# Designs tried in a protein design chat: VHH binders against q9p7j3. Part 243

Target 1, 174 residues: q9p7j3
Amino acid sequence: MILPLFPETQVHVFVYENVSNCAAIHEQLISQNPIYDYAFLDAATILYKKQVYSAIIRALEDRRDEQMKTKTIHSEVILSLSPKTEISSAFRQFSMTKKSKNIVVVKIDSKLTEEEEFERLDKLVEGNRVEFSDEELQKLIDFKVLKKNYKLDPSTLENPLASILSSIALRGYS
Below, E stands for the ipSAE of ESMFold2; O stands for the ipSAE of OpenDDE; V2 stands for 0.75 times the mean of E and O plus 0.25 times the DockQ between their complexes.

## First folded at step 19 (VHH)

Design ia12 (framework vhh_6qgx_2; at its last look DockQ between E and O 0.79; V2 from the best seeds 0.65)
Fold by ESMFold2, look of step 19:
Order: C-alpha cells, then sequence, then structure tokens
Structure ia12 (fold): chain B 174 residues (1-174), chain A 124 residues (1-124)
C-alpha cells in the first residue's frame, strides 16, 4: 500500500491469528536478526486499521522531521501507537510478547509486492493469516487493554476512534 | 458547539492569487489534521489538500500541486490555503474540514467536521 502523505514509501500490514511461535520470534527480535525487520504488534491492542496507519504516518513524519526517538522505523511505529512518550512503556504495552496469541505485523520501506512480502513473512510466523480489516481486528482486540492503554473514560467509549487517533498525532506535543 | 468558518473567497482574474482562511470555534482541534475540499458547479466535492497537526505532513491533489499551499497557525486556531496561478477550472466553493489524527485516504467520509464553504470565482 502507498499512503498518500508518504507516496514514496511502500507499506505492508499483515494480521495473524493463533500464532504458536511468538516466543521464538521474540528471541529473534532481541537478537536483532535482520530477517525479522518488521514491527510485531500484539493484536490485543489494535482495534482499527486507522490506528495502525496513523502510527505508521506518525513514525514517517518523525523520520522526515529528524525527530525519531528509537533506532529503527519499525520500533518507531511501536512507540507511535502510544499516547505517552516513554519508550519502554510503549513497547511493553503494544509490542508482541512471548505470550501473544495474535499479531499485527508492519513492514515499512518494502521493496516487495504484498504477495512477495507475505511469502517471506509466512516462513517466519507460525499462525493463520487473516485480512487486515476492522472486522477481523475487532475479533482479536482486548477492550480492557485498549481502555487502559489510551485512558478511555466512559464519555469516549462510544466513539473511541477520534480519541485514539488524536492522541497518536499529539504525543509529545501536549 | 464546534464550527468551522471559511473566509477569503471572492472574484479574481486568471493568473491571480487568493488566500482562504478557516477559523475553528468551540475547540482547538488538537491532534486533528485539517483539509480543504472544493465543489465546482455540477460536480462532486473533491479533495484539494491536507495538513497534519504538526504542519509537516502535507498532501495535495495533483491539479493544484505547485500552485496551492496549505498552512496552519495554532495560535490563531486557523488553517489557510494560499492559491496562486489561479485558473478558471479552480472556480468552486471551497470547504475546510477536520479529521482526528491524520488524513489517510483523502476522502470526504473520513472528515468529521465541515465548514459551510467560501466561493472562489476565477475569471478569464
Amino acid sequence: as target 1 above (174 residues)
Amino acid sequence: QVQLVESGGGLVQAGGSLRLSCAASGRTFKGYAMGWFRRAPGKEREFVATISWRGSAIFYTDSVKGRFTISRDHAKNTVSLQMNSLRPEDTAVYYCAATPGYAIYNTADEYDYWGQGTRVTVSA
């Protein structure tokens, strides 16, 4: 996919359910294995496609402005999901862990078609690919986690999208 | 109550310039992207430009690239569209709009708040 705000940057997003090897993937990420150069997110924290796209755009905006806080664009996507500036908290709250069951995987600056990128990723992830859609994401979300991560109160629970999206864009700016 | 109000429209000769402004009342739209759309007579509303909250992520429709400049001023709570090298084909009612976060698809349906529009007429 090409996002209009960053038309020179190819982005792919994949969703896997029932992933059996998150612990193995996690070890590869800690080891900084370049084959695993993706953002691996816990799907329990993601309710909307726009949530992921907004985090990607925020990371790309920070890269363009030379304001990235983390070492890679993929780690910057993880930070960008957070309404708060603390890097370690963002990773704890949004990153895939050894215990994750469902994941969202982001590739930025891809040189491959979606099909080619999927072929590579599918060798790394032992799980079932599902569509990247609001319909599928809603099946995988943990609403208690979402409410805590974004400090949603009763007044915003009816329409949490606006609150979530604005906090991603606002992080670090008030 | 939130309201977006456009101003700065009018009649201008082809090749001329015009600056549109959009003022927000009732809130500051913190963390919102702003955009401009236009509707020519007999046509559907079309995307013109969008600007991120920070002002650094900007996108223009192809027909206005290089001629129009979107900007925003947080102190005044406004977004502006500087329109240079105007053509008769730019004649339309121009609307400002706001969407939380970033404008992702540049479609009207992703924008939650709309102004009533300001008319721009470009004469030959």
Scores: ipSAE 0.821, ipTM 0.910, lowest interface PAE 0.7, mean pLDDT 92
Fold by OpenDDE, look of step 19:
Structure ia12 (fold): chain B 174 residues (1-174), chain A 124 residues (1-124)
Amino acid sequence: as target 1 above (174 residues)
Amino acid sequence: QVQLVESGGGLVQAGGSLRLSCAASGRTFKGYAMGWFRRAPGKEREFVATISWRGSAIFYTDSVKGRFTISRDHAKNTVSLQMNSLRPEDTAVYYCAATPGYAIYNTADEYDYWGQGTRVTVSA
């Protein structure tokens, strides 16, 4: 996919459910294996496609402005999901863990087609690929975690999308 | 209540310039991207330009690239559209709009708030 705001950058997003090897993937991420050059998100924390795309755009904007807070564009995507500036908090909030069951995988600066990238990624993830859609994400979300991550209250829950997206954009700007 | 108010429209000759401004009241639209749309006579509303809350992510429709410039002033809580080298085909009602976060698809349905519009007429 090409985002209009960043037409020079190709991005791909994949969703996997019932992943059996999250612990193994997590170990590869800790060891910074370049084969795992993706953003691996816990699907329990993602409710909307726009949430993911907004984080991607925020990360790309940070990179373009030379204001990245993390080492890689993929880690910046993870940070960008969080309304908090603390990197460790962002990773705790949104990154996949050894105990994750469902994940969202983001690839930035891909040189491959979506299908080619999927074939590559499918060798790393042992799970079932599902459609990247709000409908599928809603099946995987943990609302308790979502509410906590974005401090959603009864007033913001009327329009959680707006609250989430604005908080992504406002991170670090209060 | 929240309100977006456009200004700066008018009649101008081809090759001329106009500067549109959109002022927000009732809220600051912090964390919201701002955009401009237009509707020409007998045509559907179309996207013109968008700017992130941060102000560094910008996108234009192809037909206005190099001629129009979108900018944002947080202090004044405004977004502007500088229109140069205007053409008769730029004749339209121009609308200011706001969307939370970032404009992903640049479609009208993404934007939650709209102004009443300001008319721009470019004569041949």
Scores: ipSAE 0.911, ipTM 0.947, lowest interface PAE 0.5, mean pLDDT 96
ESMFold2 (binder alone), look of step 19: mean pLDDT 85; pTM 0.868
ESMFold2, look of step 20: ipSAE 0.807; ipTM 0.901
ESMFold2 (binder alone), look of step 20: mean pLDDT 84; pTM 0.866
OpenDDE, look of step 20: ipSAE 0.395; ipTM 0.730

Design ia13 (framework vhh_6qgx_2; at its last look DockQ between E and O 0.92; V2 from the best seeds 0.87)
Fold by OpenDDE, look of step 19:
Structure ia13 (fold): chain B 174 residues (1-174), chain A 124 residues (1-124)
Amino acid sequence: as target 1 above (174 residues)
Amino acid sequence: QVQLVESGGGLVQAGGSLRLSCAASGRTFKGYAMGWFRRAPGKEREFVATISWRGSATFYTDSVKGRFTISRDHAKNTVSLQMNSLRPEDTAVYYCAATPGYAIFNTADEYDYWGQGTRVTVSA
């Protein structure tokens, strides 16, 4: 898909549930295997599509403005999900772990169609692909983790989307 | 409470220019993207332009590209729309809008706050 703010950049997002090889994927990420050039997110931390898209846009804006804090655009997406400036904190908060069961996978700068990219990714991820939708994400979310990551309180829980999106945009500015 | 107030509308001849301004009040606009929409007589409201909270990312509808420029002043807490080479088809009520984070698809439903609008009339 193409985001209007960045029309020259193709983006794909996939959701997998019941992934059996997260530990293996994680090892490949640690070793920086180029075949695994994606942002692998723990689905337990993602509640909205707009949350992911906002992080992508933030990362792309950082890249365009030459203000990336991380080495790769995919790592910047992970950082961009976090309201914290610390990279290690962002990864701890949002990146998949060896213990993850459900994941959201983001590809930036794809030259392939969504289907073609899926075929590639499907060779790496042993799990069940589900639709990238708020409905499916809501089935996978850990609200305790979400509340902690974004410091949601009773007042912000009335509109958690606005709070999350604003915090993504404001990271490092307030 | 958050408020958006548009100004700068008026009557202008084709080929002329106008600069619209939207003044934002309230602390809730921090981290919000801003945008402009318009509604022409007898038509549906349509997207015109959007700008990120940072102010570095912009997007325009095709019909205004190269003619309109959206900008943001954080110090003044305002967003502006410079409209050049105006055409009769640009005649509309122009609305300022705000959305938390980023405008993803630039649909009206993404924006949570709206101004009352300012009328722009372009004569032939």
Scores: ipSAE 0.904, ipTM 0.944, lowest interface PAE 0.5, mean pLDDT 96
Fold by ESMFold2, look of step 19:
Formats: C-alpha cells, structure tokens, sequence
Structure ia13 (fold): chain B 174 residues (1-174), chain A 124 residues (1-124)
C-alpha cells in the first residue's frame, strides 16, 4: 500500500495470532538478520489500524526531516507508537517479546507486492494470519496495557482514539 | 465553543489568486493535522489539502497540486490555503478541518472538527 503523504514509499502491515515462535524471531532480531528486517509489534498494544498508520507516518516524517532517533526506519516505527521520547521504554512497551502471543508486523520501503511480502513473512512466523482490521485488532488488544502505555483514563475519555493519535504526532513537541 | 472560522473567500477572475485563512478558537489542536475540503455546487465535499502538526508533511489533491499551498502558524493558531492560478472549476465553498494525528486517506470521515466554510467564486 502507499500512504498519500509519502507516495514514494510502499508499506505493508500484517497481523498474526497464536504465534508460537516469538522467541526464535526475537533471537533473529537481536542478531540483526536482514531477512527479519520488519517492525515486530506486540498486538496486545495495538487497538486501531490508525494507530499503526500514524506511527508509520510519524517515522517517515522524521526520516524526511532528518530527525530519526533510532538506527532503522522499523525501529523508528516502534518509537513512534510511544507518547514519550525515551527510546528504551518505547521498545519495552510496544515491541514483540519472547512472551508475545499475537503480533503486528510492519514492512516499510518494500520492493514487493503485498502477496510477495506475505509469502516471505509467512515462512518466518509460525502463527495464523488474520486481517489487518480494527475488528481483528480489538480481539487481540490488552486494554489494561493500552491504558498504561497512553496514560488513558476511561472515566475521563469516552473515545481514546483522538488522544492516542495526537500523542503519536506530538511526541517531543509538547 | 470550539470553533474553526474560515475567511478570505470572495469573487476573483480566472487566473487570479486568493488566500484563505482558518482561525481556531476554544482549543489549540495540539497534535492535530489540519486540512481543507471544498464543496462545488451540486457536488459532494472533496479533499483539497492537508498539513501535519509539525507543518512539514503536506498532501494535495491532483487538481490543485502546484497551484495551491497549505501552511500553518502555531503562534496564531491558524491554517492557510494560498490559491494561485484559479480556474472556474475551483468555485466552491471551502472548509477548514482538523483531525487528530495525521490525515491518512484524505477522507472527510477522518476529520473531527469543521468550519462553516467560506465561498470562493472564480469567474471566467
């Protein structure tokens, strides 16, 4: 897919449930294996498609402006999900861990069609692909984690989406 | 109480220019993207342009690219649309709008706050 704000950049997003090999994937990410060059997110932290798209756009805006804080565009997506500037906390809060059960996987700067990228990714992830949709994400979210990560107060905010999306765009400027 | 108020519309002949302004009051729209939409007579509202909170990421519908420029001023809490080389087809009511985060797909449904519009008429 191509996001209008960044028309030269192809992006793909995949969602997997019941992933059995997160520990193995995590070891490959630590080893910087180029076959695993994706952003691997814990789906327990993602409630909305717009949450992911906004983080992607923020990472791309920072790259365009030469304001990236991490070494790769995929690590920048992980940072961009966070309302805070601290890199280590963003990774602890949003990255897939060895204990993750469900994941969201982002590829930026893809030279492949969605189908081709899926074929490669499906060889790496032992789990069941589901649609990248708000309906499927709502089944995988941990609302307690979401509230903590974005400091949401359910009694104060009836619809947290605006708070989450504005935090992603605003990080470091307020 | 929260308001977006457009100004700068009017009658202009083809080839001319206008600058639209949108002033926000009642809140600052921190972390919001801003945009312009228009509704031509007898048509549905269509996307014109958007600008990110930081002001560095912009997108324009194809029919206005190269002729229109969106900009914003955080100190004045305003967004502007400079419209050059105007054509009769640009005749419309122009609306300012705000959406949290980024405008992703350029659809009206993304935007939470809307102005009442300012009329632009471009005569042949």
Amino acid sequence: as target 1 above (174 residues)
Amino acid sequence: QVQLVESGGGLVQAGGSLRLSCAASGRTFKGYAMGWFRRAPGKEREFVATISWRGSATFYTDSVKGRFTISRDHAKNTVSLQMNSLRPEDTAVYYCAATPGYAIFNTADEYDYWGQGTRVTVSA
Scores: ipSAE 0.799, ipTM 0.902, lowest interface PAE 0.8, mean pLDDT 92
ESMFold2 (binder alone), look of step 19: mean pLDDT 82; pTM 0.846

Design ia14 (framework vhh_6qgx_2; at its last look DockQ between E and O 0.93; V2 from the best seeds 0.88)
Fold by ESMFold2, look of step 19:
Structure ia14 (fold): chain B 174 residues (1-174), chain A 124 residues (1-124)
Amino acid sequence: as target 1 above (174 residues)
Amino acid sequence: QVQLVESGGGLVQAGGSLRLSCAASGRTFKGYAMGWFRRAPGKEREFVATISWRGSATFYTDSVKGRFTISRDHAKNTVSLQMNSLRPEDTAVYYCAATPGYAIYNSADEYDYWGQGTRVTVSA
């Protein structure tokens, strides 16, 4: 996919359910294995496609403007999901962990088609690919986690998408 | 109540310029992207341009790229569309719109807030 705001950058997003090897993937991420150069997100934290795309766009905007806070574009996506500026908190709240069961995987700057990227990713992830869609994401979300991560209350719960999306764009600005 | 109000429309000859403004009232739209759409007589509303909340990421429909410039001013809570080298095909009512976060697609259904429009007529 090419996002209009960043037309030179190809992005792919994949969703896997029932992943059995998150601990192994996590070990590879810690060891900085370049084959695992993706953003691995816990699907329990993601309810909307727009949530992921907005974090990707925020990360790309920060990269273009030389305002990235993390070392890679993929780690910047993880930070960009957070309404807060503290990097460690963003990773604890949104990254895949060894105990995750369902994941959202983002590849930025891909030189491959979606299916070519999928074939590579599918060798790394032991789970079932599902469609990247709001319908599938809502089956995997933990609403208690979502409310906690974005501090949603009765006023923001009426329109949680707007609160979440504006928080991503506003992070670090008042 | 939140309102977006466009201004700056008018009659202009082909090759001329106009600057449209859109002012927000009742809200500052923190963390919102802004966009411009237009509706020509007898046609559907179409996307023209969008700008990120920070003002650094922009996108334009192909027919206006290089001729139109979108910008925004946080202190005044305004977004502007500088339209140069105008063509009769640019004749339309121009609408300002706002969406939380970033505009992701080129579709009107992404935008939750809309202005009433300002008319631009470009004569041959």
Scores: ipSAE 0.814, ipTM 0.908, lowest interface PAE 0.8, mean pLDDT 92
Fold by OpenDDE, look of step 19:
Structure ia14 (fold): chain B 174 residues (1-174), chain A 124 residues (1-124)
Amino acid sequence: as target 1 above (174 residues)
Amino acid sequence: QVQLVESGGGLVQAGGSLRLSCAASGRTFKGYAMGWFRRAPGKEREFVATISWRGSATFYTDSVKGRFTISRDHAKNTVSLQMNSLRPEDTAVYYCAATPGYAIYNSADEYDYWGQGTRVTVSA
């Protein structure tokens, strides 16, 4: 996918459910294995496609403006999901863990087609690929975690999308 | 209540320039992307330009690239559209709009708030 705000950057997003090797993937991420150059998100924390794309755009904007807070664009995507400025908090909130079962995987700066990228990623992830859609994400979300991560209350729950997206954009500014 | 108010429209000759402004009142649009849309006579509303909340990321429809510039003033809580080298086909009512976070698809349905519009007429 090409985002209009960043037409020179190709982005792919994949969703996996019932992943059996999250612990193994997590170890590779800790060791910074370049083969695992993706953003691996816990699907339990993602409710909307626009949430993911907004985080991607925020990360790309940070990179363009030379204001990245993390080392890699993928780690910046993870940070960008969080309303908090602390990197450790963002990772704790949104990054996959050894205990994760469902994940959202983001690839930035891909030179491959979606299908080609999927074939590569499919070798790394032992799970079932599902459609990247709000419908599928809603099946995987943990609302308790979502509410906690974005401090959603009865007033913001009327329009959680707006609250989430605004908080992504406002991180570090208010 | 929240209100977006456009200004700066008018009659201008082809090749001329106009600067549209959109002022927000009732609330700030912190964390909101802003955009401009237009509706020409007998046509559907179309996307013109968008700017991120930060103000550093912009996108334009192809027909206005190189001629229009969208900008944002956080201090004044305004968004502007500088329109240069205007053409008769730019004749339309121009609308200011706001969307939370970022404009991702540049579709009208992404935007939650709209102004009433300002008319721009470009004569041949």
Scores: ipSAE 0.906, ipTM 0.945, lowest interface PAE 0.5, mean pLDDT 96
ESMFold2 (binder alone), look of step 19: mean pLDDT 84; pTM 0.866

Design ia15 (framework vhh_6qgx_2; at its last look DockQ between E and O 0.93; V2 from the best seeds 0.87)
Fold by OpenDDE, look of step 19:
Structure ia15 (fold): chain B 174 residues (1-174), chain A 124 residues (1-124)
Amino acid sequence: as target 1 above (174 residues)
Amino acid sequence: QVQLVESGGGLVQAGGSLRLSCAASGRTFKGYAMGWFRRAPGKEREFVATISWRGSATFYTDSVKGRFTISRDHAKNTVSLQMNSLRPEDTAVYYCAATPGYAIYNTADEYDHWGQGTRVTVSA
């Protein structure tokens, strides 16, 4: 996918459910294995496609403006999901853990087609690929976690999308 | 009550310039992307340009690239559209719009808030 705001950057997003090897993937991420050059998100924290794309755009904007807070564009995507400025908090809130069952995987700067990238990623993830859609994400979300991560209250829950997206954009500026 | 108010429209000759401005009243749009749309006579509303909340990321429809510039003033809570080298086909009512976060699809339905529009007429 090409985002209009960043037409020079190809982005792919994949969703996996019932992943059996999250612990193994997590170990590879800790060891910074370059084969695992993706953003691995806990699907329990993602409710909307626009949430993910907004985080991607925020990260890309940070990179373009030379204002990245993290080392890699993928880690910046994880940070960009969070309304908090603390990197450790962002990772705790949104990054895949050893206990995760469902994940959202983001690839930035891909030179491959979506299908080719999927084939590559499918070798790393032992789970079932599902469609990247609001419908599928809603099946995987933990609303308790979502509410906590974005401090959603009864007033913001009327339109959680707007609240989430604004908080992504406002991180470090509010 | 939230309101977006456009200004700066008018009659101009082909090759001329106009600067449109959009001001928010009743609330600020912190964390909101801003955009411009237009509706020409007998045509559907179309996307023109968008700018991120930060103001560093922009996107334009192909027909206005190199001629139009969208900008944002956080202090004044305004967004502007500088239109140069205007053409008769640019004749339209121009609308200011806002969407939370970032404009991703640049479709009208993505934007939650709209102004009433300002008319731009470009004569041959």
Scores: ipSAE 0.904, ipTM 0.943, lowest interface PAE 0.5, mean pLDDT 95
Fold by ESMFold2, look of step 19:
Structure ia15 (fold): chain B 174 residues (1-174), chain A 124 residues (1-124)
Amino acid sequence: as target 1 above (174 residues)
Amino acid sequence: QVQLVESGGGLVQAGGSLRLSCAASGRTFKGYAMGWFRRAPGKEREFVATISWRGSATFYTDSVKGRFTISRDHAKNTVSLQMNSLRPEDTAVYYCAATPGYAIYNTADEYDHWGQGTRVTVSA
């Protein structure tokens, strides 16, 4: 996908369910293996496509403005999902863990088509790719986790989209 | 109740300039992107421009690039569209709109809040 706000930056987003090797992927991320240069998110924290795209755009806006807080654009996406500025909390809340079952994977600055990027990623992830869509994300979300991560009050829990998206854009700006 | 109110429309000669303003009342739209759309006679609403909450990310439809500038002022709770080098083809009702987070696709369906519009007429 090409995002109009950042038209020179190619991004791809993939969703996998029933992933059996998150522990192995996690070890590769810790070792900073460049083959694993993606943002790996726990799908239990993601309800909307727009949630992911907004975090990507926020990370890219911060990169353009030289205001990134983390070392890579992919780690910046993980931070950007959070309504708060604390880096360690954002990773704890949103990143894939060794125990994750379903994941959302983001590639920014891709030089490959979606199909080519998928073929590369599919060698790394032992799971079943599903469509990146609100329909599929809704099947994988944990609403208790979503409520906690974004501190949603009961009045917004049935349609929390506006609260979540505004929090991503507002983070750090009172 | 929350509303967006556009102002600054009117009649202008081709080559002239106008500045549209959009004031938000009843809320500050914290963490919202803002946009401008327009509807020419007999046409569907079309995207014109968008600006991020922080104001550093903008995007314009091709036909207005270099002529129109979107800006926002958080202290005044306003969004503006500076329109220069106006052409008869820019004649339309211009609408201010707001969407939570970022404008991703630049479609009217993306925006949750709309003004009633201000008329801009550019005479040949």
Scores: ipSAE 0.806, ipTM 0.902, lowest interface PAE 0.8, mean pLDDT 91
ESMFold2 (binder alone), look of step 19: mean pLDDT 84; pTM 0.863

Design ia16 (framework vhh_6qgx_2; at its last look DockQ between E and O 0.88; V2 from the best seeds 0.86)
Fold by OpenDDE, look of step 19:
Structure ia16 (fold): chain B 174 residues (1-174), chain A 124 residues (1-124)
Amino acid sequence: as target 1 above (174 residues)
Amino acid sequence: QVQLVESGGGLVQAGGSLRLSCAASGRTFKGFAMGWFRRAPGKEREFVATISWRGSATFYTDSVKGRFTISRDHAKNTVSLQMNSLRPEDTAVYYCAATPGYAIYNTADEYDYWGQGTRVTVSA
């Protein structure tokens, strides 16, 4: 996919459910294995496609403006999901863990087609690929975690998307 | 209440320039992307340009690239559209719009707040 705000950057997003090897993936991420150059998100924390795309755009904007807070564009995507400025908090909030069952995987700067990238990623992830859609994400979300991550209250729950997206954009500014 | 108010429209000859401005009142649009849309006579509303909340990321429809420039002033809580080298086909009512976060799809339904519009007429 090409985001209009960043037409020179190809982005792919994949969703896996019932992943059996999250612990193994997590170890590879800790060791910074370059083969695992993706953003691995816990699907329990993602409710909307726009949430993910907004985080991607925020990360790309940070990179373009030379204001990245993390080392890699993928880690910046994880940070960008969080309303908090602390990197450790963002990772705790949104990054996959050894205990994760469902994940959202983001690839930035891909040179491959979506199908080609999927074939590569499919070798790393032992799970069932599902469609990247609001409908599928809603099946995987943990609302308790979502509410906590974005401090959603009864007033913001009427329009959680707007609240989430504003939080992503305003991180570090308010 | 929240309101977006456009200004700067008018009659101009082909090749001329106009600068549209959109002022927000009732609230700030912190964390909101801003955009411009237009509706020509007998046509549907179409996307023109968008700018991120930070103000550094922009996107334009192909027909206005190189001629129009979108910008925003956080201090004044405004967004502007500088229109140069205007053409008769640019004749339309121009609308200011706001969406939380970032504009992803640049469709009208993505934007939550709208102005009443300002008319731009470009004569041949």
Scores: ipSAE 0.909, ipTM 0.945, lowest interface PAE 0.5, mean pLDDT 96
Fold by ESMFold2, look of step 19:
Structure ia16 (fold): chain B 174 residues (1-174), chain A 124 residues (1-124)
Amino acid sequence: as target 1 above (174 residues)
Amino acid sequence: QVQLVESGGGLVQAGGSLRLSCAASGRTFKGFAMGWFRRAPGKEREFVATISWRGSATFYTDSVKGRFTISRDHAKNTVSLQMNSLRPEDTAVYYCAATPGYAIYNTADEYDYWGQGTRVTVSA
């Protein structure tokens, strides 16, 4: 997919359920293995496609403006999901962990088609690919986690999307 | 009541310039992207331009690229569209719109707030 705001950058997003090897993936990420250069997100924290796309755009805007706070564009996506600026908190709240069951995986700057990128990723992830859609994401979300991560109260719980999306764009600004 | 109010529409000769402005009232739209759409007679609204909250990421439909410039002013809570080298095919009603976060798809349905529109007519 090419996002209009960044027309020279191809991105792909994949969703996996029932992943059995998150611990192994996590060890490869700690080791900085370049084969695992993706953003691995815990699907329990993701309710909307637009949540992921907005974080991707925020990371790309920060890269273009030389305002990235983390080492890679993929780690910047993880930070960009957070409404807060503290890096370790963002990773703790949104990253895949050894105990995750369902994940969202983002590739930025891909030179491959979606299916070619899937073929590579499928060798790394032991789980079932599902569609990247709001319908599938709502089956995987932990609503208590969503409420906590974005400080949702009764007024925002009627339509949490607007609060979540504006938080991503506004993080670090007045 | 929250409103987006466009101004600056009117009649202009081909080759001329016009500056549209969109003011938000009752809400500051913090963390919102802003955009401009237009609707020519007998057609659906089409995307013209969008600008990120920070004002640094912009995108334009191909037919206006290089001629139109979108900008925003947080102090005034406004978005502007500078339209240069106008052509008769730019004749349309122009709408200001706002969406939380970033504009992703360049489609009207992703925008939650809309102005009433301002008419721009470009004479041959």
Scores: ipSAE 0.799, ipTM 0.899, lowest interface PAE 0.8, mean pLDDT 92
ESMFold2 (binder alone), look of step 19: mean pLDDT 84; pTM 0.865

